# VHH binders against Malonyl-S-ACP:biotin-protein carboxyltransferase MADC (madC), part 34

Target 1, 317 residues: Malonyl-S-ACP:biotin-protein carboxyltransferase MADC (madC), of Malonomonas rubra (o06926)
Amino acid sequence: AKWTELQDKSFLEATARERAVGIVDEGTFTEFCGPFDKIYSPHLPLMGEAIEYDDGLVAGVGKIGKKPIFVISQEGRFIGGSIGEVSGAKMVKTIQLASDLYEEMVSEKPDLPEEMRPAVVISFETGGVRLHEANAGLLAHAEVMDQIQNCRGRVPIISLIGSRVGCFGGMGFVAAATDVIIMSQFGRLGLTGPEVIEQEMGKDEFDASDRALVYRTTGGKHKYIIGDCNYLAADSIRSFRETTTAVLQKPMEEIETFRRIGSMEKIKEQIELVKLSVSLKPKDSMDVWAHAGNENPESLINMTLDEFLAQAKRLKA
Short names: E, the ipSAE of ESMFold2; O, the ipSAE of OpenDDE; V2, 0.75 times the mean of E and O plus 0.25 times the DockQ between their complexes.

## First folded at step 13 (VHH; framework vhh_8dlx_2)

Design w6 (from v4 with H53R A104M R109S; at its last look DockQ between E and O 0.56; V2 from the best seeds 0.65)
Fold by OpenDDE, look of step 13:
Structure w6 (fold): chain B 317 residues (1-317), chain A 124 residues (1-124)
Amino acid sequence: as target 1 above (317 residues)
Amino acid sequence: EVQLVESGGGVVQPGRSLRLSCAASGFRFSSYYMHWVRQAPGKGLEWIGYIYRSGRTEYNPSLKSLVTISRDDSTNTLYLQMNSLRAEDTAIYYCAKGTPLYEMLTKGSYMDVWGKGTLVTVSS
């Protein structure tokens, strides 16, 4: 598809590669270790599992204006977007390259204009660790987290969560560690997937087939209200691109204020939120929304994105 | 003019160690990946590894246990420490300058300047 056509494509329905190509300027994307390089999991063949030559993860670099954009895009259609050795390595190295480029640029020009600052954008679509490669996948998570921390104050890292699988498992922590999280109302973010919760707690406690419940607990609107995501975008590559672009126009110092973790202050804030949750004893997310000051929380569920953004209240820190 | 000059090669007995040096000039040494590559007689080029300004290194998995790359930015010098040398390590060893990173990533050229190489012969 033409780049211009990609802009109108649903972010939810797009492939990982379409998201990657569409998020940067037309004609600027260069893919790392693409399908033609045939770099796939060394483990999956041994287990008789299907392989993808990109191991279900698209990585590369493009530009938005003068800003180098390193893009990581997970493909949920491949083993649920689960992370293994190869895909994990691609994530780690891509972030590392962004850091390296920043260092190179600053070494040559210490007064590097903000508009030229490299950035990382990660489109998450994953259930976390690939079971077939559990140890490698776990290690990859840790290494990715290390790279994210290494980029602090230097290279902004933006999470995009609007894909069908959502962002779950250990990758929920990874997303939380990034500077900014952008979701659509169709995006989902959590640590434990709904199906896993149901499996462990029972259907009576949590019905994973109740899609309304799932979105009230992990969806973009909920995450926006509770402060787990910073921005909501419409369900299009264009909207995610525009939101990302707007965020990246901010100075690095401001971008860092959007973080959810990474400081003692943030830890304290999170602790307070936990205490609030315990005290509130919410029966539903709507109770939390009401507590945040939304007098008619039920009305938020089917509200358009624009209406929602105009009137929804967030939990106060 | 960008220039790289390798030194430290020679004849060494199996099991011994050897450290090669590469003197760089004509560019901001600390800003680039620096690579070691070798070519054995009758064989193709083999990438050994690189080092970045932070001191971070990556190695060919086949050689990782036997080599260490380091750099001294104050003297613009790249080093290759080789341990437990074997006959199969006989080769011409080259240092190479990494391509500017963005260009490298988009054009696929990893190294843009090479030294003339230094011969290492491992023989009893």
Scores: ipSAE 0.798, ipTM 0.903, lowest interface PAE 0.6, mean pLDDT 93
Fold by ESMFold2, look of step 13:
Structure w6 (fold): chain B 317 residues (1-317), chain A 124 residues (1-124)
Amino acid sequence: as target 1 above (317 residues)
Amino acid sequence: EVQLVESGGGVVQPGRSLRLSCAASGFRFSSYYMHWVRQAPGKGLEWIGYIYRSGRTEYNPSLKSLVTISRDDSTNTLYLQMNSLRAEDTAIYYCAKGTPLYEMLTKGSYMDVWGKGTLVTVSS
C-alpha cells in the first residue's frame, strides 16, 4: 500500500529514501545500515567498530524482476557541496558490491541470462557550485569513477536526474560517465554550475538565479534535444521506475551504446553549447532547439512530456 | 558436500611466523568470500579477516598488522600468514566459506560452512 502510493509521488519532491524504495519492486529493498565494513565483517559483538554513517546518502539493494538493483540515492544539500568520506566510501562500496555480485553469478553460471544481470541505479542530488571548489571529497570522486570503469561491459549503471537540487560539479562528471542518463524536465545536469557560467559570462548575459534560463541550458528538455540525456521521464517515481525497467531489459551490449563520455571534446562541446545559448540572450537555447528543426521552440517549454516527445526534434537525431 | 580442511597448525616459538592452509571442496571456491576465525582457550570466536575473489582483504583492526590472507583458486586453497607470533595467538584456527553475496547483503548471514579447525600453540 505505501509502496503503491510512492509510485504517484513527484520525483522532484520525494526524499532520497522514497526514490530508492520506489524504484525497485515492492518489498525488495534492503537498505545498508551503518558502516559498510560491518556488512562484510562479521565482527564479534564486542569487537564491532561502528562508525556513524552519513545519513545524507541512502544505499541498498533490491530487485526489478529477477535483476538485483543496487541503489544509491543522494539527499540534496544535506551532504554539503561535495561528497564526504563516509558517503563517498558508501557509493564506492555499493558499486563494488554490484560488480562483486555479477562476478559471483557468472562464476556459478557462465551464461548468465541478461534478466538476472545486476545493475546500479544512482539518483543524483548535489549542488556542486564550482567544480574546482569541490576539492573536499576529490578522492571519493576519483574512486567512484574507478568503480564505474570497473563495471563497464559487466554491470549497467543508470543515472536518474530529477530531484530538486540537480546534478552539478564533480558528480556531473560521474553522471556523464554512467551508461544511461534518465532525466525529468525538472532535472538539471551540468559539468559547470550556473554560478560559474555566470562568473565567466557576466550576469547581464547569464543570470544563475534566472530559473527559466537555467532550465533551458541545463534542464532535461534541453539535454534531451542535444542528446546529453538518453531518456526523459515524467516527474513521478512510477515514470522513472518504468523507464529504468525498460532500459534494463536491454542486453548489456546495447546499453553500452548509450554511454556518452568518450572524450574531453564532448565535454567541451557541452560548454560551448551553453555559451552559445547565453550569447543569444536568455532565449538562446531556443535558437539551438530551432536549429534542431523545431519551428516554434518556445512552445516546447510548457508542453507535457507526451506532447514534447511527440513534437520535439533532436539536434543529432 | 561442502568441506573445508585446515592444516599447518602445531607448536611454534614466539616471534616466529606460521602459514596455515585451508583446502576447499564441494563448491566453486573462486566465487566466494573466504574467512579466517580463531578461538583462544576460554575465549569466544574472534574474526581475523576475509578475502574476496578479486584479492581484496579486510582484517580485524586488532590483528591487521600481524596477518595476511591469500587464496589460490587453481588449487582451491585459502592461506593465513601469521607473523611475529605471541603466546596470546595460541588458538584453534578455522576457515569458513562466505554466504552467497545477495543472501549476505539482505539476510545478514556471513558464513555458512566452517572447517574443523587446526590448533596453533605458541610456546617456548
Scores: ipSAE 0.558, ipTM 0.809, lowest interface PAE 1.3, mean pLDDT 78
ESMFold2 (binder alone), look of step 13: mean pLDDT 87; pTM 0.880

Design w7 (from v4 with H53R G108N R109S; at its last read DockQ between E and O 0.66; V2 from the best seeds 0.74)
Fold by OpenDDE, look of step 13:
Order: structure tokens, then sequence, then C-alpha cells
Structure w7 (fold): chain B 317 residues (1-317), chain A 124 residues (1-124)
């Protein structure tokens, strides 16, 4: 598809590669270790599992204006977007390259204009660790987290969450560690997937087939209200791109204020939220929404994105 | 003008160690990846590894246990430490300057300037 057509494509329905190509300027994307390079899991063949030549993860570099954008895009259609050795390595190295480029640029020009600062954008679509490669996947998570921390104050890292699979498992922690999280109302973010919760706690406790419940607990609107999500975008590549672009126009110092973790202050804030949860004893997310100042929390569920953004109240830190 | 000059090559017995040096000039040495590559007689080029300004290194998996790359930015010198040398390690060893990173990534060309090389012969 043409880049211009790609902009109007649903972010939810797009492939990982479409998201990657569409998030940067037209004609600027260069993919790392693409399908033609045939870099795939060494483990999956041994287990008789299907492989993808990109191991279900698109990585590369493009530009938004003068800003180098390193893009990581997970493909949920491949084993649920689960992370293994190869895909994990691609994530780690891509973030590392962004850091390296920043260092190179600053070494040559210490007064590097902000508009030229490299950035990382990660489109998450994953259930976390690939079961077939559990140890490698776990290690990859840790290494990615290390790279994210290494980029602090230097290279902004933006999470995009609007895919069908969402962002779950250990990758929920990874997303939380990034500077900014952008979701659509159709995106989902959590640590434990709904199906896993149901499996462990029972259907009576949590019905994973109840889509309304799932979105109230992990969806973009909920995450926006509770402060886990910084921005909501419409369900299009264009909207995610535009939102990302707007965020990246901010100075690094401001971008850092969007973080959810990474400081003692943030830890204290999180502790307070936990205390609030204990005291509130919410039966539903709507109780939390009401507490945040939304007098008619139920009305938020079916609001358009624009209406929601205009009137939804967020939890105060 | 960018210039790279390798040194330290020669004849060495199997099992011995050897340290090669590469003197760099004409560019901001500390800003770039620096690479080692070798070419054995009758064989193609083989990438050994690189080192970045932070001291971070990556190696060819086939050679990782046998080599260590280091750098001294104060003297613009790149080093290759080789241990437990074997006959199959006989080759011309080249140091190479990394291409500016963005260009390298987009053009898939990671080394833009090479030294003339230094010959290492491993023989009993």
Amino acid sequence: as target 1 above (317 residues)
Amino acid sequence: EVQLVESGGGVVQPGRSLRLSCAASGFRFSSYYMHWVRQAPGKGLEWIGYIYRSGRTEYNPSLKSLVTISRDDSTNTLYLQMNSLRAEDTAIYYCAKGTPLYEALTKNSYMDVWGKGTLVTVSS
C-alpha cells in the first residue's frame, strides 16, 4: 500500500510492518534484518513450529522531519507477538543503535538541536515471553529494560499501544518503563492477560469473554484516566503518527515528566495509588472513574474519543 | 584525510597470543565504531568485531572466545588481542572505520575506510 493510503488504515488492523512504515515519513524507513535476511528463531524449527523470517518483529530506522526515528513494531499475528531470542535481540539492538546515534551526533555537535534528537518508537503487540523460548524471552525483556534506562534523558522512547493483542506480560513492564505511552481506545495494556486471569481466578471472578469488562480494566480510556497512558490517539496510523510527532516536539526534559516509573518520586506516587485502591475497594473500574471526578462514569464507555478527551477526568497524583 | 595503519603482525607459533594495533588519524576517532576484519589466503573477508566509543564490543560468534577488541581514544589507537592462535587464524588483518551510523544503517555499508592490513602467520 502507498504510504498515503497507509495513513488512513486502522492501527488495530495494520500489520507490524505497516505500523513501522507508516509512523515515519514517507520513503524514509529502512528495515533492519528484514524478511529477506532470513533471521529467524533457531529454536522454533527444533520444536516443529512455524517460523517467520523476521521472527515476528519489524525493526528499522526512518525520520520524522529531521529526527531519526528508530522503530520497533511487534507482530501479534506471529505467536501472539511473544518475544523470543531473535525478536528480543532486535529490540535490544535497535534501542542501542538509537543511543549510539545520539552519542555520535552529540560528539560531533555538542549543541545538537532538539529537532535532530534521535527517538525510539515501539509499537507493542504482544503477550510477553514466548513459551517456546522462555529463558531467552525473559532475558530479552531484561535487556530491553536496560537499554530503555540507558536512554533516559538522552533518547525519548515512545510506546504505541493500539493493536489487537495489546501489550501484556512482561512487555507491560517494558512499556511502563518508556517515557511516553500513546494508546487508542482499542488498545489494551496490562501485566496479566484477561484469559490468564480467568484461568487462574475463574470465570466468575473475571470473564475474559466480556469485552466490555476487558476494556474497562485494560483499555485505553481506563489507562488514560488512571494515568498509565499519557495520550489517546484515534485508531489510525495517521493519528498515532501525529500524536507521536507532537510529543517528540517537546524538549527531552518535558518528555521525561511523562514517565510512570524510574524515580523515587514516581515510586511514592505509585504507592499512593495502591493505598487508594485498598481504601476505595473498587468493584469495577467505574468506581475508580467516579473517584477521579467523573460523575457519570458509565457515560464514558461509549463516548467518542473527542468527547472523552474533552471531559474525562484523570486521577490526580 | 582519514588514515588507518595496522601494526603488530608477524609470524607466531600456535597457541601463542598476539596483539595488533591500528593507528587512526584524520577523523574524530572516539565518535565512530571501529572494526577489525581479516582475510585468510584464498578466502573471503571475515568480520571479527567492532568497538564503540563506550567500550562496548560485538564479535563474530565464531571468534568471540579468541579475540578482544579495545581502544584508546587518547591516542586514537585500536587494538586486537588474539589468544590461542591457530593455523587457521593466518590472515591479513585490517582495521576499518565505521561509517557514520545513520548512513551506515540506511545504506547498509558499515565500514568506509580501511587500513592496508597487517599479515599474521601462525605456523609451527
Scores: ipSAE 0.875, ipTM 0.941, lowest interface PAE 0.5, mean pLDDT 94
Fold by ESMFold2, look of step 13:
Structure w7 (fold): chain B 317 residues (1-317), chain A 124 residues (1-124)
Amino acid sequence: as target 1 above (317 residues)
Amino acid sequence: EVQLVESGGGVVQPGRSLRLSCAASGFRFSSYYMHWVRQAPGKGLEWIGYIYRSGRTEYNPSLKSLVTISRDDSTNTLYLQMNSLRAEDTAIYYCAKGTPLYEALTKNSYMDVWGKGTLVTVSS
């Protein structure tokens, strides 16, 4: 079966659509095509232009158990795959639909069982943007953040970071604002892409061509230790799906405790911490891991996921 | 039994305004999207727009400047305000209940119950 084979596929190598289909239960994913304001009914023709756009974003709804799961999955292979007005609007509307469904469900059943609460899952794959060009996408990012705020306490939003491009630029801030961040060790989360960091700081301070350095400052193991991500998953769709499922079995009030950002002030603080984390040199990363209580931090670098999770100490609040 | 009854149609002169009403019963009105659709003589159906429970609206782009949809959840009434009416706005106007959202999204069927319509004729 193709869904079953997909479960063993590398999350790093999977397409946006494969990630979206594989995260939800077999046979339950319905992809949204075109603008969400179009109505396709047997009694109504297409409204306006009847065309299909590939905007580098797969959005849809499926289920995990009884829970409706709205999925947003970014595709880094699309030319011009930076977040723009069209992709941002699709993200905003997908999150809004999840909130609308929640409102519909509780209006019909005020004591809605937790197992039926809708959720949003965002699989990020986006690069950085040069700082002097950053403002072109700021409106889209702000609109997405507004929808995330609207969902707080009502609809959990889970970030998945493990695809090839990683999660950089303004979407790094968006991911930080969600309720839960799940990363693989190959996932990268940062304020800007490594190339922009080099331009700002020079290669003597941070060399983006040094893959080990990049992984130690933006990578999943480091982010897990410093508390920037909540869970570390293996590089498979199965592992991300299992971790997502486990998180979504928790009551909403528990899920909220995983969030590091509760206000705009905390968001600004996280921005500065992310910039600092991206700028760390390799020796400083090991010092941070040691400060978290890892007496031999170099030994953690090459551990398997299971070994790492059993031994690694994380920074404590 | 879900029922929708449109009213407020009639003959109006070009340039005038008209407000249509849709009385809803048999379901929890406040829970769902509500839609307006029209059908001009000899033409297919044309979606006008929807309104959700928060008052949030979306409109057919070609009609956006001409119409406003509102709802009063305390009286289970949906409204369509039309301004600067033209002869081409002559049509039967229908209100429709939004399909429960999960079903709408997964079955691509956004309206499940329709009213019988009210005729608006824009002429002298």
Scores: ipSAE 0.705, ipTM 0.886, lowest interface PAE 0.6, mean pLDDT 78
ESMFold2 (binder alone), look of step 13: mean pLDDT 83; pTM 0.841
ESMFold2, fold request of step 14: ipSAE 0.605, 0.637, 0.575; ipTM 0.823, 0.847, 0.797
ESMFold2 (binder alone), fold request of step 14: mean pLDDT 82, 83, 82; pTM 0.837, 0.843, 0.834
OpenDDE, fold request of step 14: ipSAE 0.869, 0.842, 0.830; ipTM 0.937, 0.927, 0.922
ESMFold2, last read: ipSAE 0.651, 0.525, 0.622; ipTM 0.854, 0.770, 0.847
ESMFold2 (binder alone), last read: mean pLDDT 83, 83, 83; pTM 0.839, 0.839, 0.842
OpenDDE, last read: ipSAE 0.839, 0.837, 0.872; ipTM 0.926, 0.926, 0.935

Design w8 (from v4 with H53R G98H R109S; at its last look DockQ between E and O 0.35; V2 from the best seeds 0.00; counts 0 for: pae E 4.7 > 2)
Fold by OpenDDE, look of step 13:
Structure w8 (fold): chain B 317 residues (1-317), chain A 124 residues (1-124)
Amino acid sequence: as target 1 above (317 residues)
Amino acid sequence: EVQLVESGGGVVQPGRSLRLSCAASGFRFSSYYMHWVRQAPGKGLEWIGYIYRSGRTEYNPSLKSLVTISRDDSTNTLYLQMNSLRAEDTAIYYCAKHTPLYEALTKGSYMDVWGKGTLVTVSS
């Protein structure tokens, strides 16, 4: 599809590669270790599993204006977007390259204009660790997080969560470690997937087939209210790109204020939220919404994105 | 003018160690990855490894246990330490400057300047 056509495509329905190509300026994306390079999991064939030549992860570099954008895009259609050795390595190295480029640029030009600062954008679509490669996947998570921390104050890292699978498992922690999280109302973010919760706690406690419940607990609107999500975008590649672009126009110092973790202050804030949760004893997310100052929390569920953004109240620390 | 000059090569007995040097000039040495590459007689080029400005290194897995790359940015010098040398390590060893990173990533050319090389002969 043409780049212009990609802009109107649903972010939810797009492929990982479409998201990657569409998030940067037209004609600027260069893919790393693409399908033609045939770099795939060495483990999956041994287990008789299907392979993808990109191991279900698109990585590359493009530009938004003068800003180099390193893009990581997970493909949920491949084993649920689960991370293995190869895909994990791609993530790690891509973030590292962004850091390296920044260092190179600053070394050559210490007064590097902000508009030229490299950035990383990660489109998450994953259930976390690939079961077939559990140890490698776990290691990859840790290494990715190390790279993210290495980029602090230097290279902004933006999470995009609007895919069908969402962002779950260990990758929920990875997303939380980034500077900014952008979701759509159809995006989902959590540590434990709904199905896993149901499996462990029972259907009476959590019905994973109740899609309304799932979105109230992990969806973009909920995450926006509770502060786990910084921005909501419409369900289009264009909207995610525009939101990303707007965020990246901010100075690095401001971008860092969007972080959810990474400082003692943030830890304290999170502790207070936990205390609030214990005190509130919410029966539903709507109780939390009400506590945040939303007088008619139920009305938020079916609101358009614009209406929601205009009136929804966030939890205050 | 960008220039790389390797030194330290020569004849060495098996099992011995050797350290090669590469003197860089004409560019901001500290800003770039630096590579070591070798070419054995009758064989193609073999990548040995690189070092980034932070001191981070990556190596050819086949050679990782036998080599160490380091750099001194104050003297614009790249080093290759080789241990337990074998006959198959006989080659011309080259240092190379990494292409500016963005350009490298988008154009696919990763080394833009090469030294003339230094010959290492491992023989009893």
Scores: ipSAE 0.867, ipTM 0.937, lowest interface PAE 0.5, mean pLDDT 94
Fold by ESMFold2, look of step 13:
Structure w8 (fold): chain B 317 residues (1-317), chain A 124 residues (1-124)
Amino acid sequence: as target 1 above (317 residues)
Amino acid sequence: EVQLVESGGGVVQPGRSLRLSCAASGFRFSSYYMHWVRQAPGKGLEWIGYIYRSGRTEYNPSLKSLVTISRDDSTNTLYLQMNSLRAEDTAIYYCAKHTPLYEALTKGSYMDVWGKGTLVTVSS
């Protein structure tokens, strides 16, 4: 597909590859292939083999302006354990390469301009954590978290959540550990205990009110109001790309202040938001939105993105 | 322009040692990692190792005990010391300038400028 046409494509409906290619500048994306755990050189192996694009996790590197952008884009399925470990290895190696590049660049130029600082963008698409999937994800989760920690203060990591499947389970914690979370109103993110539990109760037929509640409490507008995500984007690759670009122009010190985990202050803030959400005993998101100071919370549902961002009041701890 | 010239090759008896040199010009040698690579007759390229600006080295695990890479930034010269040479070490030996990581990732090569090579023949 043409890159220009991708820009208008719905982020919700886009494939993992379309999201990855569309986030970086036209013509700059190079996809990584093969198992990363078999690389014996201190540099990446030469990837000259012809490979058909598959449906799995897409990893690669491109650019936004002069900035190298390492992209990880998930193709989510509800398949217990079969691809998770391989996907985890690709995620780990891709994040490692970003930090390796940063170290090389700083070693060559200690006063590296911010416009050249490498970054990682993760486009999440992963279903809920089911019991039979728990063991398959644990090692991959820990290794990815280690790499995110290694990048802190050096390589910004931006989470994009707007795909059809959403971001749940162990990857919800991974997203929380990144520096910045960008969602669309259709994005779903399970970060808090009640939302994770409500999602996991779905093995059997759901009561309609239970399913509706889970959707309303995991959605982008709600997450923005309660402070679980930093930015909202419209449902297009263009909007996610523009928001990502704007975030990446900020100094690393400012980007660090957006992170939801990684300091006692941010942990306390998140705990208070969870307690507030639970203590309100809301029948739906409207109770929480009203408590945040939105006099007519129902009106926020139908607002355009720009109107919502200009008018919506967010929770204060 | 950027030039790399290997020397020190020749015929050597098994069990002996040999030091190869690579003279560099046309770039700031002290600012770059440098590689050694070899190609035996009828075989593909085999990466030997590289040396950091600091002098730290990394080697192909299969060759680690047999070779030592060093550099002299004052003379812009890269060295490969080979010990206990065997017939299987017969090859053309090349030095190469390191490609910065981003270019390596996108252009598919860790090495951008190569010398013409020096032949080492290990024969009785």
Scores: ipSAE 0.128, ipTM 0.527, lowest interface PAE 4.7, mean pLDDT 75
ESMFold2 (binder alone), look of step 13: mean pLDDT 82; pTM 0.818

## First folded at step 14 (VHH)

Design y1 (from w7, 24 letters changed; framework vhh_enristomig; at its last look DockQ between E and O 0.05; V2 from the best seeds 0.00; counts 0 for: pae O 7.6 > 2, placed apart)
Fold by ESMFold2, look of step 14:
Structure y1 (fold): chain B 317 residues (1-317), chain A 124 residues (1-124)
Amino acid sequence: as target 1 above (317 residues)
Amino acid sequence: EVQLLESGGGEVQPGGSLRLSCAASGFRFSSYYISWYRQAPGKQREWVSYIYRSGRTEYAESVKGRFTISRDNAKNTLYLQMSSLRAEDTAVYYCAKGTPLYEALTKNSYMDVWGQGTLVTVKP
C-alpha cells in the first residue's frame, strides 16, 4: 500500500504488514524474510530457522528519523494470532537484533545520541490464549520476556494495541513488561493485572482464577483511566505513529518510568489498583470512572479523543 | 584501507592441529564481530565460526568441540585453533569482517570485507 494513504487508514482495520510499514518512515521498512536468504549471517540463523511467510507475524526494521525501529506486527487473521513456536522465535530474534544493534552502535560511539538509539515497536493482535493454560508457545513467551528484560535501560520497547483481535492471553503479560503501552479507544487488552500480580506475588496472595476480577473490561478508554495503558491514540496508523514518535523522543530514563512492572514499587502500585477495582464492586466501567473522579462518566463515552484526554481523570492508588 | 590477511595454513596429518591467524587493519577491530569461513574445492563457501565484540563465540556444528576461535584486540588479530583435523576440513580458510548490523539487515550482505584466504590441507 501507498505509505501516505496508510497514514489515514484505521489501525483497527489494517493488516499486520500495513501497521508495520505505516509506523516507520516512508520507504524505510525492510521485512525479515525466509530461510531462503542466500547470505549466511550469525545473527539470522535462528530467525531463518523460524521464519515462514505465513507464520502470522511480520517482523522487520525501519526508521523514525535517525532511530532504527525494529517492528513486530501480529496478524490475528492467521492461526488466531497466537504466539507459537515459529512466530515466537521470530519475535525473540527481532528483539535480540535490536539489542545487538544498540551494543554495536555504542561500541563505535560511546556517547550515542538519543536520536539514534534503536527501539522496538510491537503491534499486538492475539486472542484468547492464556500463557499458563496453553502448551503452544509457552517457552516462546518466556524467551520473549527474557529479551525484553535484556533491553531494559538500553532499548525502549513500545506496545501498540488497537487491532481487531486485541491483545489477550500470554501476550498481555508481554505487553505489561514493555516500557510503554499505547492503545486506541477500540483496542482491547486482557490478562495484564491479576495474572501479572499472581506471577510476581504467587497464587497464595492473589488468585488470578477469580474470573470476575480478570474479565472486567478490556477497552482502551477504561484501560487508560485505570492505568493499564500509558497513552491513548486515535484509530489511525498516523495517530499511533505520531504517539510512538513523541514517546521515543523522550530520554530512555524517562521512558523507563512508564513501565507497569519491573520493580517492587511498580508491583505495589498495580496491586493497589487491582485491590481498589475489586473493593469498588463495580457493575460496569462507569462506576470505576466515577470513582476516579469523573463527575459525569457517561459523558466521556461520546467524547472525541481530544476532549477525553483533556477531561478524563485517571484512577490513583 | 580495510585489510584482512590470513596466515598459518599448511599441510597436516589427520588428527593434527593448526593455528590460523588473521591480521586486521584499517578499521576499529574491537567494534565488530569477526568470522572464519572456509571453501573446499568445488564447494560453496561455508561459515565456520565467529566471535562477538563481547568475546562470545559460535561454531558450525561440523567443527564444534574441535575448533576454537579467539581474538586479541590489542594486536588486531583473529585466531582459529584447529584440533582433531579431518580430511573434510581441507579448504581455503577466510576471515571476514561483519558488516555494520543495520546495513547487513537492510542490504542483505553480512560480511563486507574478506581476506585472501589460507589453504589448509589434511592428508587422506
Scores: ipSAE 0.503, ipTM 0.727, lowest interface PAE 0.9, mean pLDDT 78
Fold by OpenDDE, look of step 14:
Structure y1 (fold): chain B 317 residues (1-317), chain A 124 residues (1-124)
Amino acid sequence: as target 1 above (317 residues)
Amino acid sequence: EVQLLESGGGEVQPGGSLRLSCAASGFRFSSYYISWYRQAPGKQREWVSYIYRSGRTEYAESVKGRFTISRDNAKNTLYLQMSSLRAEDTAVYYCAKGTPLYEALTKNSYMDVWGQGTLVTVKP
């Protein structure tokens, strides 16, 4: 794909590789274990399932300016972006490489300029654990979380959520553990997917086919209001890249303030949110929006991103 | 000594084709990715294309669909087949040797050896 053309491409519609290549500077991306290396799941063939030579995950390194960017991009078109042994290993090792590079760099130059600090960017598109490789997938989640925690205060990790599948399952926790979450209004973030909720609780409880409901509960606008999402970007690779770039210009100490978890203070904030939820007894996300100070919450649904960002009120913990 | 030597440059009419070559010596050619860059008059050097060990290729948007990078490891030679040439393709074209990733990242440089370049002029 032409890099300049990629910039104008919908993030939602883009492939994992397009997102990976487009998020960094032109000509800088080097892919790890790409499709030509033919590293795929050893389990899927045994089950008679189709394989991808990259196991549905693009990993590599590029640059934004002078900053090394380790990129992970999940492909939702391959088994819903679910994580198995190979794709999981790629995620783990990619984050680890960022950490290792940082250590190497500061060992040689303790006064490493901030502009040269390595970063990790993860484009999430996943339902969580691959059912065909459940144990391996679960292990991968844990290991990724370990690597994320290891990077705290050293290597910023940015989540990008704007793909069709969204970010669900255990990977919702993974995303929540990162430093900064950037979404589009078309992105979705949750723990339990809508379909799973419907399956377990019934359609009356949650109709997964109701797109409006799904987005009110897991969509970018909702997540922005409640503070689970830090930034909203437009639905383009350019917008995500620009937002990512802007975030990464901040010092590491400031970036860490965007975290949702990882401190006692954050725990306290979450507790307060839970209390609020109990007291408010919301019937719909719009009740929460109204509580946040949005007097006409239904108007937010179809509002343009620019209008939304100009006037939407966020919950105050 | 590691060396890269470009050849094949010249004058060509718009819409024409030209094939550049880069002869490599002094290193294990097959072990490295190789790239083409170009520098137009009054402009900064820009990336054109990569070819990796695996044979994977990457192209700048401006040349995608028109240029083809290839390599012959037996001959230690890199090629750039250019077609549908435009006036804006006028530049000195450089061959460059890739740096190992860990070194590239730490040095903030992805190329460690450059050729002298070959001039391509596209004019009526």
Scores: ipSAE 0.013, ipTM 0.315, lowest interface PAE 7.6, mean pLDDT 90
ESMFold2 (binder alone), look of step 14: mean pLDDT 79; pTM 0.808

